# VH-VL binders against Isomaltosyltransferase (ctsY), part 15

Target 1, 124 residues: Isomaltosyltransferase (ctsY), of Sporosarcina globispora (Bacillus globisporus) (q8rqv0r968to1091)
Amino acid sequence: VEYEAEFGVQSGVSTNTNHAGYTGTGFVDGFETLGDNVAFDVSVKAAGTYTMKVRYSSGAGNGSRAIYVNNTKVTDLALPQTTSWDTWGTATFSVSLSTGLNTVKVSYDGTSSLGINFDNIAIV

## First folded at step 24 (VH-VL)

Design z5 (from y5 with light chain G30S)
Fold by ESMFold2, last read:
Structure z5 (fold): chain C 124 residues (1-124), chain A 120 residues (1-120), chain B 107 residues (1-107)
Amino acid sequence: as target 1 above (124 residues)
Amino acid sequence: QVQLQESGPGLVKPSETLSLTCTVSGFSITSYYVHWVRQAPGKGLEWLGVIWTSGQTDYNTPFTSRLTISVDTSKNQFSLKLSSVTAADTAVYYCARQWYGYSYGPFDYWGQGTLVTVSS
Amino acid sequence: EIVLTQSPDFQSVTPKEKVTITCRASQSISSDLHWYQQKPDQSPKLLIKRASQSISGIPSRFSGSGSGTDFTLTINSLEAEDAATYYCHQSYRRPLTFGQGTKLEIK
């Protein structure tokens, strides 16, 4: 199930369309201040380990973002440099989710690096 | 305090290579992107290009064959070289830092600029 | 390729008046439009970012508005020190481009 970043709950970030190839109606940029984030309500039928995929662009270099589940940081996700700002990559990792609703947050925090363009997440 | 300072020769002969440096302080060159912009006397501003933190560059199309932007991270120094110059390249040259957090963005700090005149 | 056209090219204004400068983009640039002030023999200075966002240290009399193709810089109560040339700048798409400038003169 895909969750478009521009339809998540945005804190301190913005939606833009200035690079082609995004899904939906745009992507999120403007991770400029600690704590800037996009949050999603993710519902699963059973507790367990899921694969989270983050679609992003990082044209200037190797970026990273913190991932929170239910307000607990679960990883610093590497976002390797994309060929350009006009190309998109996918970063994946395993995430534990509880039965029912989980708040998943992609955040710029003290261990994060660079501006990146954030398109969507998928939970598989 | 954030500072950018351009330096280089003020006079360059036609057909030669214009070579400038931009020395920076007060910010991390691994986190911020530096652009070069020029302004012909009495004219407006023209974007030349950007160097990303990876060392990769993007140039304005007319300059692709003549322009080289580079960085020496050990010296906190950016360089601009423009080959085969003509009188049309006479301008004040600026280096400028991009606002953090975007692919492209506004320029929050500028150097003082250096005038380069292309003349015999 | 995105052309920014400013209006007017030149304006002579009296102190305390409200001044507006417009910038029209040749295609939509969302809110990726910025304003700079350049005084004679000085570097440009960022006044407003992303159409309407304020910059720390810039007097509150400066404000910006607009989105898409039509943008406005407003100086609500002009001061003598505001005599300068003003430029708009788009960062929506490469190549980055600037408007031709608007020169304000105090009378």
Scores: ipSAE 0.799, ipTM 0.925, lowest interface PAE 0.9, mean pLDDT 94
Fold by ESMFold2 at other seeds, fold request of step 25:
Structure z5 (fold): chain C 124 residues (1-124), chain A 120 residues (1-120), chain B 107 residues (1-107)
Amino acid sequence: as target 1 above (124 residues)
Amino acid sequence: QVQLQESGPGLVKPSETLSLTCTVSGFSITSYYVHWVRQAPGKGLEWLGVIWTSGQTDYNTPFTSRLTISVDTSKNQFSLKLSSVTAADTAVYYCARQWYGYSYGPFDYWGQGTLVTVSS
Amino acid sequence: EIVLTQSPDFQSVTPKEKVTITCRASQSISSDLHWYQQKPDQSPKLLIKRASQSISGIPSRFSGSGSGTDFTLTINSLEAEDAATYYCHQSYRRPLTFGQGTKLEIK
């Protein structure tokens, strides 16, 4: 299931369309300040370890974003530089999810770096 | 206190290379992007290009063959070189910092500008 | 290339009046339109970002509006110090471009 970033719960960020190749109606940019994030309600039928992926663009350099699940930080996800701001990459990570609803958040925190364009997140 | 300051020769002969530096302080050059913009006397603003934190550059199309933007991170110093100049390159040259968090964005801090005249 | 066309090119204005400057983009640029003030012999100063977002330290008499292709900078109750040239700037796509400028002078 894919969750479009522009339809997540946005805090401090914005939706933009200024680079082609996004899915849905746009992507999220504007991670300007500590705590800026996009959150998603992710529901699973069984507790377990899931692989998730983030589709992103990071044209200026190697970026990173913190991943939170149910308000607990689970990783700093590396977002290697893309060829340009007009190309998109995918980064994957593993998370433990509880049965039912989980809040998954892609956040700019103290260990995060650079502006990036966030297109979607999905369970693979 | 964020500061940017351009420096370089004010007079360049036709066909030579215009060479400028921009010394910055008060912000991380590994996190912010610096652009170069020029303004011909009595004219508007023209974007020249940007250097990303990776060292890659994007140039405005007319300048692709003769513009080089670079950075020396140990000196907090950006450089602009424009080869094969003509009188059309006479302008005030600015370096400017992009607002954080976007691919492209507005410029929140500018240097004072330096006039370069191409004459002869 | 996205062309930004400002109106008017020049305007004589009276202190304390409301002044409106427009910027039209040749294609939709969402809200990626910014406004700068440039006083004689000075560098540009950012006034408004992303169409309507305020900048710390800029007087509240400056405001922006619009989205898509049509944008407006408004100066409520003009001050003499506001005599300057005003530029719009798009960051939607490279190459980044500026409008041709709007020069305001005090009558």
Scores: ipSAE 0.788, ipTM 0.924, lowest interface PAE 0.9, mean pLDDT 94
Fold by ESMFold2 at other seeds, last read:
Structure z5 (fold): chain C 124 residues (1-124), chain A 120 residues (1-120), chain B 107 residues (1-107)
Amino acid sequence: as target 1 above (124 residues)
Amino acid sequence: QVQLQESGPGLVKPSETLSLTCTVSGFSITSYYVHWVRQAPGKGLEWLGVIWTSGQTDYNTPFTSRLTISVDTSKNQFSLKLSSVTAADTAVYYCARQWYGYSYGPFDYWGQGTLVTVSS
Amino acid sequence: EIVLTQSPDFQSVTPKEKVTITCRASQSISSDLHWYQQKPDQSPKLLIKRASQSISGIPSRFSGSGSGTDFTLTINSLEAEDAATYYCHQSYRRPLTFGQGTKLEIK
């Protein structure tokens, strides 16, 4: 199930279209201040370990973003440099989710690096 | 305090290479992108290119064959080389820092600029 | 490449007047339009980012508006020190481009 970043709850960030190849109607950029984030309501039928895929572009170098689940930081996700700002990558990690509703947040925190373009997440 | 300072020879002969240095302080060169912009006397601003924190560059198309932008991270210095110069390359040259958080963005800090004259 | 056309090229202005400068993009650039002030023999100074967002340390008399192709810089009550050349700048797509400039002089 895919969750488009531009339809998530945006805090301190904005939707842009200035690079082709995004899914949906755009992507999110503007992670410029600590705490800037996109949040998603993710509902699962059973507690367990799921795979999260983050589709992104990081044309300037190796970026990273903090991932929160239900207000608890679960990782600093590496976002390796893409060939250019016009190409997209996918970063993948395992996440534990509770039965029912989980709030998943992709955040720029003190451990995060660089501007990146954030397209979507997928939970598998 | 964020500072950028251009330096280099003010006079360059036609067909030679223009070489400039931008010394920076007060910010992380592993987090911010530095652009080069020029302004011919009495004219507007022309973007030349950017060097990303990875060391990869993007150049404005007319300059692709003549322009080299590089960085020496140990010296906090960016360099610009423009080969085969003509009188049309006479300009004030600026280095500028991009606003954080975007692929491309506005330039929040500029150097003072350095005039380079191409003349025999 | 994206062409930015400013209007007017030149304007002679009186202190305390409201001044409006426009910038039109040759294609939509969303809100990726920025404004700079350049005084004689000085570097450009960022006034407004992303069409309408204020910059710390810039007087509140400067404001920006617009999106897509049509953008406006407004100086609500001109001061004598505002005599300068003003440039719009797009960061939507490379190559980054600037408008041709608008020169404001005091009458």
Scores: ipSAE 0.774, ipTM 0.921, lowest interface PAE 1.0, mean pLDDT 94
Fold by ESMFold2, look of step 24:
Structure z5 (fold): chain C 124 residues (1-124), chain A 120 residues (1-120), chain B 107 residues (1-107)
Amino acid sequence: as target 1 above (124 residues)
Amino acid sequence: QVQLQESGPGLVKPSETLSLTCTVSGFSITSYYVHWVRQAPGKGLEWLGVIWTSGQTDYNTPFTSRLTISVDTSKNQFSLKLSSVTAADTAVYYCARQWYGYSYGPFDYWGQGTLVTVSS
Amino acid sequence: EIVLTQSPDFQSVTPKEKVTITCRASQSISSDLHWYQQKPDQSPKLLIKRASQSISGIPSRFSGSGSGTDFTLTINSLEAEDAATYYCHQSYRRPLTFGQGTKLEIK
């Protein structure tokens, strides 16, 4: 199940289309200030460990973003440099989710680095 | 606080290589991208290229065969070299810092510029 | 390549007047349009980013509007110090490009 960044709840960021290859209608850029984030309502039928995939572009270097689940930080996710700003990568990690609704945030916080283009998340 | 300063020879002979340095302070060169822009006398602004924090570069198409942008992180210095110059390369050359957070963005800080004249 | 066309090329202006400068892009650039002021013998200075977003330290008489292909810089109640050349700049796609400039002079 994929959740498009441009349809998440955006705080301090914006939707753009200036690099091809995104899914949906665009991607999110503008992570320029601490606290900027995109939030998603992720519903699962059973509590457990899921694989989260973050689709992104980081053309300038190795980036990172903080991941929050239900207001608790669960990781600083590495976003290795992509070949260019016009290519996309996928970063993957394991996440524990509760039955029903979970709020998942991809956030630029004090441990995050660089601007990146954020396309979507997938929960598998 | 944030400063960029271009330097280099103001006179270059045709067919030679134009070589400039941009010395920076007040910001992390591992977090910000530096661009080179030029302006021919009495004319508008022309983007030359950018160097990413990784050291990779992107050049404006007409310059890809002649332009080299590089960085020396130990000196906080960026360099521009433009080979095989002609009178058309006479311009004020600027280095400029891109606004944080985007793939491309506006330039929030500029050097004062340095005039390079290509003449026999 | 995205061409930015400014209007007018030149305008004589009187202090206290409202001045508008337009920038038209040859294709949609969303809101990735920025405005700079350049005074004689100086480097450009960023006035407005992303069509309409203000910059700290820039007088509030400067404002921007537009999206897509048509953009406007407005100087509300011009001051003599605003005599300069103004450039628009797109960061939507490589190569980054600038408008040809609009020169404002005091009458």
Scores: ipSAE 0.757, ipTM 0.919, lowest interface PAE 1.0, mean pLDDT 93
Fold by ESMFold2, last read:
Structure z5 (fold): chain C 124 residues (1-124), chain A 120 residues (1-120), chain B 107 residues (1-107)
Amino acid sequence: as target 1 above (124 residues)
Amino acid sequence: QVQLQESGPGLVKPSETLSLTCTVSGFSITSYYVHWVRQAPGKGLEWLGVIWTSGQTDYNTPFTSRLTISVDTSKNQFSLKLSSVTAADTAVYYCARQWYGYSYGPFDYWGQGTLVTVSS
Amino acid sequence: EIVLTQSPDFQSVTPKEKVTITCRASQSISSDLHWYQQKPDQSPKLLIKRASQSISGIPSRFSGSGSGTDFTLTINSLEAEDAATYYCHQSYRRPLTFGQGTKLEIK
């Protein structure tokens, strides 16, 4: 199930369309200040380990973002440099989710690096 | 204190290479992107290009064959080289830092600028 | 290439007037439009970012508005020190481009 970043709950970020290849109606940029984030309500039928996929662009270098589940930081996700700002990559990791609704947040915090363009997440 | 300072020869002969240096301090050159912009006397501003923190560059279309932007991270120093210059390249040259957090963005700090005159 | 067209090119103004400068983009640039002030023999100074966002240390008489193709810089009560050339700048797409400039002089 895909969750478009531009339809998440945005805090301190913006939606833009200035690079082609995004899904949906745009992507999120403007991670400029600590705590800037996009949050999603992710529903799963059973508690367990899921694969989270983050679709992104990082044209200037190797970026990273913090991932929170239910307000607890679970990882610093590496976002390796993409060929350019006009190309997209996918970063994946394993995430533990509780039965029912989970708040998943992609955040710029003190261990994060660089501006990136954030397109969507998928939970599988 | 964030500072950028351009330097280089003020006079360059036609057909030669214009070579400038931008020395920076007060910010991480591994996190911020530096652009070059020029302004012909009495004219507006023209974007030349950017160097990303990875060392890759993007150049304005008219300059793709003549322009080289580079960085020496150990010296906090960016370089601009423009080959095969003509009188049309006479301008004040600026280096400028991009506002953090975007692919492209506004320029929050500028150098003082250096005038380069192309004349025989 | 995205062309930015400013209006007016030049205006002689009196202190305390409200002054409006416009910038029209040749295609939509969302809110990726920025304003700079350049005084004689000085580097440009960022006044407004992303159409309407304020910059620390810039007087509150400067404000910006607009999105898409039509943008406005407003100086609500002009001061003598505001004599300068003003530029709009888009960062939506490479190549980055500037408007041709609007020169304000004090009467």
Scores: ipSAE 0.772, ipTM 0.920, lowest interface PAE 1.0, mean pLDDT 94

Design z5 (from y5 with light chain G30S)
Fold by ESMFold2 at other seeds, last read:
Structure z5 (fold): chain C 124 residues (1-124), chain A 120 residues (1-120), chain B 107 residues (1-107)
Amino acid sequence: as target 1 above (124 residues)
Amino acid sequence: QVQLQESGPGLVKPSETLSLTCTVSGFSITSYYVHWVRQAPGKGLEWLGVIWTSGQTDYNTPFTSRLTISVDTSKNQFSLKLSSVTAADTAVYYCARQWYGYSYGPFDYWGQGTLVTVSS
Amino acid sequence: EIVLTQSPDFQSVTPKEKVTITCRASQSISSDLHWYQQKPDQSPKLLIKRASQSISGIPSRFSGSGSGTDFTLTINSLEAEDAATYYCHQSYRRPLTFGQGTKLEIK
């Protein structure tokens, strides 16, 4: 299941379209201040370990974002440099989710680095 | 305090290489991107290029074959080299810091600029 | 390449009056348009970012508006110190480009 960043709950960030290749209607940029984030309501049928995929662009270097599930930080996700700002990558990690609704947040916090363009997440 | 300062020779002969240094302080060169911009006397502003924190560069198309932008992180210095110069390269050269958080953005801090004259 | 065309090229203006400078982009640049002031022998100074967002330390008489292709810088009550050349700048796509400039003189 795929969740577009531009349709998540945006805090301190904005939707842009100035680089081609995004899914949906755009992507999110503007992670300029600590606490800037996008939040998603993710429902799963059973508690367990899922694979989360984050589609992003990081043209300046190796970026990172903090991932929260139900208000608990679960990882600092590395976002390796993409070939350019006009190319997209996918970062993948394992996440534990509870049955039913989970709030998943992609956040720029004190351990995060660089601006990045954030396109979507997928839960597999 | 955020500071950027350009330095280098003010006179360069035609066909030779223009070489400038931008020394920076008051911000992390691993977090902010530095651009080079020039301005011919009495004229407007022309973007030359940017060096990303990875060391990769993006150059404005007319300069792709002549321009080299580099960084020495141990010295907090960025360098610009422009080969095969002509009188058209006479300008004030600026280094400038990009506003944080975007792929491209406005420039919030500029050096004071250094005039380079190309003269036979 | 995105071309930015400013209007007017030059304007002589009386203090306390409202001044409007426009910038037109050759294609949509969303809100990725910024304004700078440059006084003689000085580097550019950022006035407005992203079409309409204020910059700390810039007098409130400076404001910006617009999106897409049409953008405006407004000086609501001109001061003598505002005599300068003004540039718009797009950061939507490389190469980054500037408008040709608008020179304001006070008379």
Scores: ipSAE 0.776, ipTM 0.915, lowest interface PAE 0.9, mean pLDDT 94
Fold by ESMFold2, fold request of step 25:
Structure z5 (fold): chain C 124 residues (1-124), chain A 120 residues (1-120), chain B 107 residues (1-107)
Amino acid sequence: as target 1 above (124 residues)
Amino acid sequence: QVQLQESGPGLVKPSETLSLTCTVSGFSITSYYVHWVRQAPGKGLEWLGVIWTSGQTDYNTPFTSRLTISVDTSKNQFSLKLSSVTAADTAVYYCARQWYGYSYGPFDYWGQGTLVTVSS
Amino acid sequence: EIVLTQSPDFQSVTPKEKVTITCRASQSISSDLHWYQQKPDQSPKLLIKRASQSISGIPSRFSGSGSGTDFTLTINSLEAEDAATYYCHQSYRRPLTFGQGTKLEIK
């Protein structure tokens, strides 16, 4: 199950299509300032530990984004440099999710770095 | 606060290498990308290339074989070298900082520019 | 390469009048179009980013609009200090390109 970034709830970010290879209709860029984010409603049938993955591009260097679940920060996800802005990478992380609906947020906060292009997030 | 300043020789002979430096202050060179842009006298602006925070570069196609952009992080200096110059390379050369948060973006701060004349 | 074509190349205008400058892209560039002002012997100055977004410290008389291929810079009440050359710039795809410029002079 893939959640397209451009269809998430966007705060302070934008959508773009200026690099090929995205899924859906585009990707999210424009993480300019603290608090800029995209949020998703992720539903699971059972509480437990899940592996999720982020598809992204980070052509300028090693980036990072904060991951929040139900308004609690769970990690600073490393987004290693991709070969270029025209190539896409995958980064994974583990989270505990509650039965039913969980809000998962990819955010630029005080520990985050660089601009990145965010394509989608998925349960692996 | 944020400053970029180009420097280098104002005169370069044909066939030689044009070498410029851009000294920066007031921002982190690990977070922002610096571009080089030139402007021939009385003409418009031409993008030359960018150096990413990783040290990798992207060059405008006509310059791929002649252009080298580099950075010395210990000196907060970016460098431009353009080999095999001709009169067509006479221009004001600018370094410029890209607006944060995008792959490519607008340039929010520019150096004052330095005129380089290619003359025999 | 994405070509940006500005109109007009030159405009002589009276203070307090509204000025409109256009930029047409050879293909869609979404909202990745920016405007700069350049006065003689000076560096370009960013006026508007991403088609319509304002820049801190730029007078509110400058505004931008458009998306896709057709973009407009508007000066809603010209001041004498606005005499300059104006450039559009796309950051949608490399190579980054600029329009040919629009020179604005006071009558």
Scores: ipSAE 0.810, ipTM 0.929, lowest interface PAE 0.8, mean pLDDT 94

